# VH-VL binders against Elongation factor P 2 (efp2), part 5

Target 1, 189 residues: Elongation factor P 2 (efp2), of Mesorhizobium japonicum (q983m5)
Amino acid sequence: MVKVIASSLRKGNVVDKDGKLYVILFAENIHPGKGTPVTQLDMRRIGDGVKVSERYRTTEQVERAYVEEREHTFLYADGEGFHFMNPETYDQVAVSEAVVGDAAPYLQEGMPVQVSQFNGIAISLVLPQRATFEVVETEPTTKGQTASSSYKPAVLSNGVRTAVPPHIAPGTRVVVMTADGSYVERAKD

## First folded at step 4 (VH-VL; framework fv_ebrasodebart)

Design b54 (from e10 with light chain S92R R93S)
Fold by ESMFold2-Fast, scan of step 4:
Formats: C-alpha cells, sequence, structure tokens
Structure b54 (fold): chain C 189 residues (1-189), chain A 121 residues (1-121), chain B 108 residues (1-108)
C-alpha cells in the first residue's frame, strides 16, 4: 500500500477504505469558484460489488494498493463470466460480469484488453479506446433530400444504439468509442 | 441537540503530554470534520489542525507537526487531540469545532466548551 | 499562508453601525468567515462564505469580501454585540486555517 493524494487517483486504481478494497470507476477533480477543491470518486467494493460515491479534499491522503496490469485477449463469455488469455503465458483469467460492466457489449474475440489483478483476482478491465462494428439498423439516406450534418439513430451489430452521419447506410462498418458508443468515423477498407 | 462536549481542565508539567477528548452528539459523526483551535490567555485564536471523522485523514499546522496527533473513535463519536513535549507557552484553552466540508460551507458551526490546559513547573 | 490583519479595537454608540475589517493578500479570492467571542465563552459563527448568515444570527449582521478586504457590518449595534470578532479564511492550497488577530468591539 502507498499513500497518495486523492486528486492523483484514476479509474482502475484500487484503494483501501476502512479495511476494504475498492476499484475506482470514475474520478473527477472539482474546483468550485471559492469552495474547497474536492475529488469525487465513484468506486466498487471488490468483495461484493457494492457501488459507493465518496468525496475527498483533493489533498487528502488515500491508501492505494498495487495492482498487476497485463495485456490479455478476449476469448469468450459464458455463465461464469468473461474469459481472457495472456497471449505470452497462455494463462487464462475469468472476469465477472460486475467488473466488465458497460464494456461487455464492445468485447470481440481476439480483442486486446488490459486486465488489472489484485492477488490473482481480476478487478478492472480497460478496452482499446475504439472498436469497429457493423451498422445493422439505421434510416436510409433519402435521395433528393437536402444533405445535412444532422446525425441519425443507428443500431450496431453488438446491439448498442448510437448516432451516425446521414450518409451511413445499413451494412457499413463504423468505428465507435468504447467508453460511450459514440461515432468516430467509417472503418477503412 | 447538536453539541461537542470536551474533557475537563488539566494541569501538566513541562515535558508531559496531554490528551483532550471531544464527544459529539446529535448528528452523524462521520459526515463532518473536527478542527482543533487553541487560545492562549488574552490572545487570539490559533488553528492546530483537523481530522476527517469518516476516513481519519489529518492535516496539522506546520509549527505543531511532530508534537500533535489527532484521532477519532467512531464507535463513541469522540475526537481526540494529543499534544506532546508540553511547554509553558502551550498554556491555552483548547477547542474542538465541527467543520461542514461535505456541504461545501467549510464553516466551524459548532464549538466545544473548551478545555483549559495549564503547563507550569 | 495568508496573513489576516484586523484593527485591534472598534468603538460605536448604541444604534450606530459598526464596521470591522479583515485584510489579506487576495482575500476576495477566498471565502471569509466571522466568529463572535464573548468573555469566558466559545466562539460563535456569525457569518460564513463571505456574505451568508447562519440561522439564529440577527439580520443586522452582514458582510462583504472583495479585493484584499473582508468587512463585517453590524447595523443598529446593541450592547449585546460587545465582543471580540475574528475573521477566518482557508489557504486552499494547504487546507490550512488562518485566523485574524481579532477586533474588540466596544458599545458605549
Amino acid sequence: as target 1 above (189 residues)
Amino acid sequence: QIQLVQSGAEVKKPGASVKVSCKASGYTFTNYGISWVRQAPGQGLEWMGWISAYNGNTNYAQKLQGRVTMTTDTSTSTAYMELRSLRSDDTAVYYCARERYFDWSDAFDIWGQGTLVTVSS
Amino acid sequence: QAVLTQPPSVSVSPGQTASITCSGDKLGDKYAYWYQQKPGQSPVLVMYQDTKRPSGIPERFSASNSGNTATLTISGTQAMDEADYYCQAWDRSTDYVVFGGGTKLTVL
């Protein structure tokens, strides 16, 4: 364990609070105009998955635990969770649905991911910033209608709903942000 | 109903230690910080440090660093301030005060009655 | 660490307006707080975050804070207002508390 100031904490860090370990899901430093600077942390307790929101003065010290962060590739999902393999050692790890969370729809077989482990247990997962999916449903581009920069609703092959430019047709592969499913660009070749 | 009640007056010899208690009631102890402020006879207010009741983190005034320790016992809703290596110029009334940092006011809205600590030979 | 300077004493007649100043470098960029202390008693919060009055404090108490000077104003001053008044601010970079030296308000 090492003590760090609250404002240094980032998503994926593990902290000790009252003898229990928590994985940080979200961290934000807030500087109100004349108020005390505060670090807002949303975190999940490792033992039972309970979500907790805490505020610290930005300079408060928090105990941070060391975690191993290693690249793995996604294999498959089943009733026991999500399975990943270290491509160098061939060690496999199972990651619970609670840990994978909102990232689950974006996982693709063979996708490289960073898996953080504490005492051999997977506690955090970081996907590549972008992933490519086919658009399965969207409004067709109406021939003769004035072209606009307005986005239109679309459904991706992984079931995620997003918004895409008017020229994107069903069957087009698009690059999206894995953090929120937002459209980036058409996939190339 | 909200109150901070401090331990009684103490007389100490130079070189001794003193530990003052501050028992909170009428509110959720762990939602507030506790600051310690002292006042020498006929003098102004001097801040000593604060402690967070929900995580135990402390921040001490630079001149007292190494001599002061602040702790809390959440099971009894009590804050403690221990000052070591006492000198005659540590003679003062010691106050604990509740700090409202969770609601952004950062005000010391409730004060204990004070504890007189006299350091003399 | 900010240094807060207050006048040592201020005198007013009953019913007149008392003005107590607190000066510090860039104090207007920090929140100012005011405490009243009567002999033998604990301090009492009378103003917080520059201009806000706690429940139970009379409306004749008001305050401001701009530039380098925070001011506590007591309109229609009463004998019961005779006390020492302390200003306070936070050094937000260190979370250190700084008190002014105090002002003795005399009402006579």
Scores: ipSAE 0.007, ipTM 0.526, lowest interface PAE 9.4, mean pLDDT 86

Design b55 (from e10 with light chain S92Y)
Fold by ESMFold2-Fast, scan of step 4:
Structure b55 (fold): chain C 189 residues (1-189), chain A 121 residues (1-121), chain B 108 residues (1-108)
Amino acid sequence: as target 1 above (189 residues)
Amino acid sequence: QIQLVQSGAEVKKPGASVKVSCKASGYTFTNYGISWVRQAPGQGLEWMGWISAYNGNTNYAQKLQGRVTMTTDTSTSTAYMELRSLRSDDTAVYYCARERYFDWSDAFDIWGQGTLVTVSS
Amino acid sequence: QAVLTQPPSVSVSPGQTASITCSGDKLGDKYAYWYQQKPGQSPVLVMYQDTKRPSGIPERFSASNSGNTATLTISGTQAMDEADYYCQAWDYRTDYVVFGGGTKLTVL
């Protein structure tokens, strides 16, 4: 952790307050006509999601957490969450369903991921930018005049809904962005 | 997989109370918040309040001034919103929506189908 | 109370880029969110935390948030995009959610 002045904090920063980690949702520096400048922080506690609003003098020092990011590989999911292993140290990390969030459908055994941790608590994941899935449902191309840029709805084998070019048929494997499921290209197979 | 299913339409007289349910499935209920949002006919979205399924903490819109209560039943993965002292201007479609607060996005990513509450004399 | 202002309507032809704005005092210092609502349906999250797109939303949807204005951009607009679009942010003073008034997107 590093001490920073309250006025330097912005949305997305992680701070330690009384031994608990918080993500800043909003920060505003308030300079009243009379009185001490104040930084208002609206923040969310990482451990349980509780929202708190705190005021600091603008120059007051706050512990800012700089999270450690290391490569892991996805192993499996169970009742405890999603399990990853650091291939260098063999340390395993369990990441909660809440933290994995929208990335969960894209996880595949052996997939390399970047895991961000602070004091042994996983707080975010970064998946490879692309992953390959089969299109299990999509509408047939009905009109020959359909523009090449006119995408149609599709459902991927992992359950994610996306949009694909008109020429993509059910059973085709496609490469998608893991951040949002958006279509990139047809897989080479 | 992940869905919120709400109770059916209600018709109430002014002064009555209504309690709408929102049953969650496909995820760990206690890891997310539930927000309630209403929409009067032909109007925009209006936030009513939020409840944490984790600890039961609530935050209500000031406009509802003690008329709303939000609760959860973790054994059935169901959220409830009760609105009391109903007025004709409470006629609206009421939505529950999942809030992703544990991942800090605070987005309303999954919405129920809506419950029409009609308040008429 | 804080107000988010959207144009009531925006019209585009199929294939054109639609731009929907959301204005609020220092909105760029807050996270902005966007929802799509078609007649008789529930809202659908299309953008979150200013620029992030949920799984399943086409990449032709993008967004920005800077200064006083957040913008939802839909490139190559299709008939299926015709809907009401709502922006949303958190008001830190009251700790409540604020929605914009909504914009009706017509694709003609």
Scores: ipSAE 0.071, ipTM 0.584, lowest interface PAE 4.9, mean pLDDT 85

Design b57 (from e10 with light chain D95Y)
Fold by ESMFold2-Fast, scan of step 4:
Structure b57 (fold): chain C 189 residues (1-189), chain A 121 residues (1-121), chain B 108 residues (1-108)
Amino acid sequence: as target 1 above (189 residues)
Amino acid sequence: QIQLVQSGAEVKKPGASVKVSCKASGYTFTNYGISWVRQAPGQGLEWMGWISAYNGNTNYAQKLQGRVTMTTDTSTSTAYMELRSLRSDDTAVYYCARERYFDWSDAFDIWGQGTLVTVSS
Amino acid sequence: QAVLTQPPSVSVSPGQTASITCSGDKLGDKYAYWYQQKPGQSPVLVMYQDTKRPSGIPERFSASNSGNTATLTISGTQAMDEADYYCQAWDSRTYYVVFGGGTKLTVL
């Protein structure tokens, strides 16, 4: 373990608190006007999934754990969770629903992901920044406004709801951000 | 009643170490920080460092780094300050004070009664 | 590195207004705090975050902080207000606590 200042911590980092390991789910640096700068961390405990919120001064030191990050490819999901394979070793890893979280709808067979493990247990998952899905439902638009001012609701083939420019019709494949499902561009065929 | 109660006066020889305790009562110990402040006879207040009872993190005054260690024991709601390699100019009253960082005020609202440490040969 | 400068002493007659200053580079961009200390006693918080009074501190205590100077004002000063007063701020670079040198307030 190595000590780092609280303000350097980001989502996905692993920290030691009272002898237990936590994965950071959210990190925010707050400077309240004339007040002392503070780092707010929302974390999930490894093993039992208990969520906690912590406040640190931005310059406080926090124990950060080294974790192994390895590329895997998504295989399938079942009652045990989400299954990934290391393309070099062919070893399979099961990742719990709690670890995958809001990323679950964006997983596609063969998708490369970074899996972080501690003592052989998957604790964090990072998807590619973007993924492509077909628009299955979207509102008709009759207004002649620009795309930036008249985005319309749409439902993607993975069930995620997003907003798309008015020229996007059902059946169009679109690129979205995996972090929040936001529209990026029309897929190139 | 909210109180910080410190250990008794100490007389030490140069080169010795001293460890002062500060026992908290009447509040949730882990929701606050503890600062240590000293005052040499006839002189002003000098900040020594701060410890969080919540996570054990410390920040020490630059001139005392390497000589001071601050710790907490949450099972007894007690903070400790150890100062090593004592010199005659370390003679002072040592105070612990509760810091309200959790509510963003960052004020020292409750102070211990002080511990006189005398360093002489 | 931050330095807070206070006058070493201030004298006032009973019932008059006492003014104690605390000067530091761009102090108005930081919160200022004030502590009262009587001989043989621990410091007592009398003002926090520039202008706020803790519960139990009389209304005759007020404070301001702007530019380079924070000021503690005691109106209708009483003999019981005789004490040393210390200003305090947080150093924005190191987040260390900085105290002023203290001001001895004498009444009479």
Scores: ipSAE 0.012, ipTM 0.514, lowest interface PAE 9.0, mean pLDDT 86

Design b59 (from e10 with light chain Y96H)
Fold by ESMFold2-Fast, scan of step 4:
Structure b59 (fold): chain C 189 residues (1-189), chain A 121 residues (1-121), chain B 108 residues (1-108)
Amino acid sequence: as target 1 above (189 residues)
Amino acid sequence: QIQLVQSGAEVKKPGASVKVSCKASGYTFTNYGISWVRQAPGQGLEWMGWISAYNGNTNYAQKLQGRVTMTTDTSTSTAYMELRSLRSDDTAVYYCARERYFDWSDAFDIWGQGTLVTVSS
Amino acid sequence: QAVLTQPPSVSVSPGQTASITCSGDKLGDKYAYWYQQKPGQSPVLVMYQDTKRPSGIPERFSASNSGNTATLTISGTQAMDEADYYCQAWDSRTDHVVFGGGTKLTVL
């Protein structure tokens, strides 16, 4: 264990709280115009998957557990969960749906991911920040008040709903953030 | 009703330890921090340290580092402050106070009634 | 360690405006808080985040914070406002609380 300041924590880090291990799902540093900066952490308990939210001052010390994260490649999903392979050792690991969580729709065969394990069990998964999907359905700009909207609703090929610029038509491939599905840009391919 | 209720007055000899309790009620204990503040007779407020009831993280005033320990018991919604190696100049009223994070106020909005600790031979 | 300086005492007549200052290096870049303490009682929060008043605190209490000085203002001061007033700020570098030395407000 090493103590780190709250503001240094990132998604995938494992922390010890009251003798129990939690994986960070989301970390955001918030610095008001003046006053006390805080770190908002959303965490999942490793033993039972319970999600908790905490707010720390950015300088608060948190016990960080040492875990090794290694690159794996996504293979497939089945009734037992999501399966990944270490591209160098060819070892396979199954990751439960509870661990993958909201990242599941963004997984694509061959996608490189970082997998952290504790005692042989996968405890956290970090996807590439961006992924590319085709827009399968989007609302056309209609004459009237809806024409004043800067972004319009869209459904991606993975089933995720997002908002895209008015010029994006069905069939267009777009780059989105894997954290929240938000639109980044039109894909170059 | 939101309140913090502290343990009763203590009289201690130099070199002894004292442990003051602060029982919270009327709110979700684990959503707030507890600061400890003391006040020597006729003097101003002096911050001693802070503990998060959520994760047990502590931060102590540099002057008291090594002599003070703050803990919580979430099952009873109680915070504790233990001060060791007492000296006569530790004679003071000791307050616990709730610290707000949830609305960004960071204020000490609820205070305990205070616990008088007298250190004399 | 940062220091907050308050005048030790301020006197006003009933109905007049009391002004209590709190000075610290670049205090206006931090939030200031104010507490009222009457003899034998616990402190009571009267102002938070520079200018905000908690529920139950009379409208005659107001505050400001700019540059190096935070100010608590009590308009139409009443005998019941007689108390010690403490300012407070956070040292974000150390995550430590700093209190001013306190100001005794006398209403004569």
Scores: ipSAE 0.000, ipTM 0.465, lowest interface PAE 13.4, mean pLDDT 85

Design b6 (from e10 with heavy chain N59D)
Fold by ESMFold2-Fast, scan of step 4:
Structure b6 (fold): chain C 189 residues (1-189), chain A 121 residues (1-121), chain B 108 residues (1-108)
Amino acid sequence: as target 1 above (189 residues)
Amino acid sequence: QIQLVQSGAEVKKPGASVKVSCKASGYTFTNYGISWVRQAPGQGLEWMGWISAYNGNTDYAQKLQGRVTMTTDTSTSTAYMELRSLRSDDTAVYYCARERYFDWSDAFDIWGQGTLVTVSS
Amino acid sequence: QAVLTQPPSVSVSPGQTASITCSGDKLGDKYAYWYQQKPGQSPVLVMYQDTKRPSGIPERFSASNSGNTATLTISGTQAMDEADYYCQAWDSRTDYVVFGGGTKLTVL
């Protein structure tokens, strides 16, 4: 256990709150003008999965537990969950659907991911911030559309729905944020 | 199809214990938690406790601590809730409910049909 | 500590918008959930994580959560929406799950 300031916490860290251990799912530092800087944390209790949202002053101290974070590559998914391999040791780890959660649609074979383990149990998974997918469905670009045209709905090759600029056609590869599927740019393939 | 099926109604005397079962089907039992929620006649929902089918960890409502025990049998995909030292105010419909993990919602998305437990002398 | 307060009843005419509130200290810092319960039936999840709607729940159901108040909104309310509605939040302290007292929605 080590005490750290709240603003240093990030996804995958394990913290002690009121004698219980939680894995951080989301962390954001908010610095309002003329306001007190705060750290917003969304956390899940280890083992039983209870979720809480907590707000701290950025300088408040929180107890953090040691977590083993190691790079793995995604292999495949099956009825037992999602399977990853450590590229250096060749050790494989199975990660449950509950732990992978919202990240599941973005996993691609060979993708490097950070797997966090606490006492030998996988507790969180961090994907690269961006991933590339093909647009499989979207509306045709209307003739005469200007730069002021709003984004249009699209479905990615992984099944995720997103919004893309009007000029993006089906078959185009696009870069999206893995956190929320939001469009970043056209892939430079 | 995903469902939770509970054991049948029980009539108990004060001081007795009751054990309600909740059989899960249609999903991977060990990936989810099961909460127990009761509802006295004409009253609202009251959370009793929670068990993880993944590792057997439990958390109980403070008012019931020492009187309730929750367990799972992963070989039969069944959760159990035992309430001891029954009182007349324990008369209620007892529900089991699954916590959804697929989309990280942590919602109670599937509920059992309920088990009426009547405590009277 | 976590206490969630709901009005005991709300009445609307068919086609009107129903609004059911759930109040608790710093509730907006927690995820709020909503359940519908009809007489003699089990609760049904209608909204989760503040604003999200499960598959199979009509689009006329929406929700918000900010500050101390979460709100369930039913637009174009139908007779079939008549039920008791419960809010719920996660609390990691004395009781890990807390429910509101429930609101009886009458559609007349």
Scores: ipSAE 0.000, ipTM 0.443, lowest interface PAE 16.5, mean pLDDT 84

Design b8 (from e10 with heavy chain D103S)
Fold by ESMFold2-Fast, scan of step 4:
Structure b8 (fold): chain C 189 residues (1-189), chain A 121 residues (1-121), chain B 108 residues (1-108)
Amino acid sequence: as target 1 above (189 residues)
Amino acid sequence: QIQLVQSGAEVKKPGASVKVSCKASGYTFTNYGISWVRQAPGQGLEWMGWISAYNGNTNYAQKLQGRVTMTTDTSTSTAYMELRSLRSDDTAVYYCARERYFSWSDAFDIWGQGTLVTVSS
Amino acid sequence: QAVLTQPPSVSVSPGQTASITCSGDKLGDKYAYWYQQKPGQSPVLVMYQDTKRPSGIPERFSASNSGNTATLTISGTQAMDEADYYCQAWDSRTDYVVFGGGTKLTVL
């Protein structure tokens, strides 16, 4: 952490206020013709999403947290959460279920991910935009079937339900978006 | 799959109240906040307020303070929006939408299908 | 102070680039978001935090936000892109969230 003057803060900066981390959503420096210059900060607490507005003198010092974003690879999951390793330093980090959220079904051993940390605690996780899974359940299709705009239900090997084009057969590996499981294309295996 | 499913359409008389539900599935409910946004016929989107499913903290639009209450039931993964003292100009489609609180993004990434509330004498 | 202004309508030919603007006081100091809404449907997030595209949104969608103006750009516009588009920003001075008035995109 380092102390910075309030007027230097911009959206996206992370600050420490009373031992809690906040992300700045809006910062405005107000210089009235008469009176004291102030910085208005609108921010969200990282732990629980509480929105707060604070006013500071423009020169007032605020503790700015520099969040470390580093590539890690997924190792495994257990009762303590999801475990990742930095491939350069071999440091391991445990990421809580709350931080991983609905990305959990898409994690694959060895998958590269971006982990944002503060004091060794993960606060954000970004998966690759796409991941490949096998279709384990869907309606059978005929060889040479013409693709149409009517998608059919399918279940992926990670348990996620999605919709795939009619020509996708059970056993086909497909590329899906990790944000929502939506079908992208047939895997080029 | 991630989805928000809302309760069905309602017809109310002026002065009545309405309570719309929004049932979440496919994700950990308490990791997200829920915003309520309404849209009058042929009009744009209007934000009504936000509730944290983590701790129940709320923020309401200034115009609706005193008339709106937002709650959550974590045991059923359901958010509720109650609007009181209904007026004809409250006729709108009411949407719930989720917002993530543990990340840098505060976008409304998943929306319910909408609930039409008609206020008519 | 917390008003976001969009043009009511924008028209483009198929294959051309559409540009939809959203103007507000010091909007570039705030995060801007964009939503697409087709008739009878719920809004769909198409851009978040100024320039980021959600998974599932075509690469022809891009955005910027600087000064007082945020812009949504759709290159190679297709008939399926015809919809109402809303910008959104966060502002604690009047309300937590503000939406623009919306822009009807017509692809002719």
Scores: ipSAE 0.136, ipTM 0.635, lowest interface PAE 5.1, mean pLDDT 84

Design b9 (from e10 with heavy chain D103G)
Fold by ESMFold2-Fast, scan of step 4:
Structure b9 (fold): chain C 189 residues (1-189), chain A 121 residues (1-121), chain B 108 residues (1-108)
Amino acid sequence: as target 1 above (189 residues)
Amino acid sequence: QIQLVQSGAEVKKPGASVKVSCKASGYTFTNYGISWVRQAPGQGLEWMGWISAYNGNTNYAQKLQGRVTMTTDTSTSTAYMELRSLRSDDTAVYYCARERYFGWSDAFDIWGQGTLVTVSS
Amino acid sequence: QAVLTQPPSVSVSPGQTASITCSGDKLGDKYAYWYQQKPGQSPVLVMYQDTKRPSGIPERFSASNSGNTATLTISGTQAMDEADYYCQAWDSRTDYVVFGGGTKLTVL
C-alpha cells in the first residue's frame, strides 16, 4: 500500500477505505474557477460489490493497494465468463461478467487488455482506449450532408449503437472509444 | 440548533499529550468536515488540520505533522484532536469548526466555543 | 508557503466606511473568506466566496477580491462592528487553510 493524492487516482486503481478495498470505476478532477479543486470518485467494494460515490479534495491522501497488473490477450467467452491468456506465461484467467461489465461488446479475439488481480482474483479489466468495428447499419452517404456537423445513427458489427458523421456508409470500418462507443474516426486501412 | 460543544480547559506539563473533544448536534455529522484552529494568547488564528467525518481522511498542517492526530466517532457525533509532545508555545485556545460546502468551496460556518490548553512547568 | 497580509489595525469613526485589506500572491484566483472575532468569543463567518454574505450578516458588510488583494468593506460602521477581522483562503496546491494575521477594527 502506498499513499497517493486523490487527483492521481484513475479507473481501475484499488484503494483502501475503512479497512475495505475498492476498485475505482470513475474518477474526475473538477477545477472550478475560484473554488477548491475536488476529485469525484465512483467505486465498487471488493467482496460484496457495494457502490460508493465520494468527493475528495484533490490533495487528500488515499491508500492505494498494490495489485498485480499484467497484459493478457482476449481468447473467448463462455458460460463461465471471459477468458484471457498471458502471452508470456500462457496462464489463463477467467474474468466474471460483473468485472467485464459494459466492456464486453468491445472484446475481440486477440485484443490486448490489462487484467488486475488481487490475491489471485481478477478485479479490474482495462481495454485499449480505441477499437475498430465495421458499420453494419446506417443511412447511405448523401452529397452535401458531409458539410454539416449532424451525426446519424449507426450499428456496429459488435451490436453497439453509435452515431457517425454523414459521410460514413454501411461497410465502412470505424474507430470508436471502448469506454462509450463514441465515434473517433474512419479506420485508415 | 446547530452546535459544536468542546471539552473543558486543560493544564499540561511540557512533554505531555492533550486530547480535545468536539461534540456536534443539530446536523448530519457525516456530511461535513471538521477543521481545528488554534489561537495563542493575543495572537491570530492558526489552522492545524482537517478531518472528514464521512471517511476519516485527514490533512494536517506541516508544522504539526507527526504530533497531531484527528479522529471522529460517528456513533457519538464527536471529533477529537490529540496533540502530543506539548511545548510551552502550544498554549492556546483550540477551536473546532464545521466546514460547509457552498458549491465549489468550503467555509467555517459553525465554531465551537474553544478549549484553553495551558502548557507550563 | 501562501501568506496573507493584513494591516494590524484600522480606525474609523461611527458612520464612516471601514476598509480592511488582505494581500496575497494571486489571491483573486482563490476564494476569500472573512471572519469576525470579538474578545472572548469564537470567530463568526461574515463573508464567503469573495462577495457573499451569510444569513444574519448586515447588508452594510460587503467584500471584493481581485488581483492580489481582497477587501472587506463595512459601510456606516457601528460600535458593534468593533472586533478583530481575519481573512482566509485555501492553498490549492497543499489544500491547507491560510489565515491572514488579523486586523483590529477600532470604532471611535
Scores: ipSAE 0.000, ipTM 0.481, lowest interface PAE 12.4, mean pLDDT 85

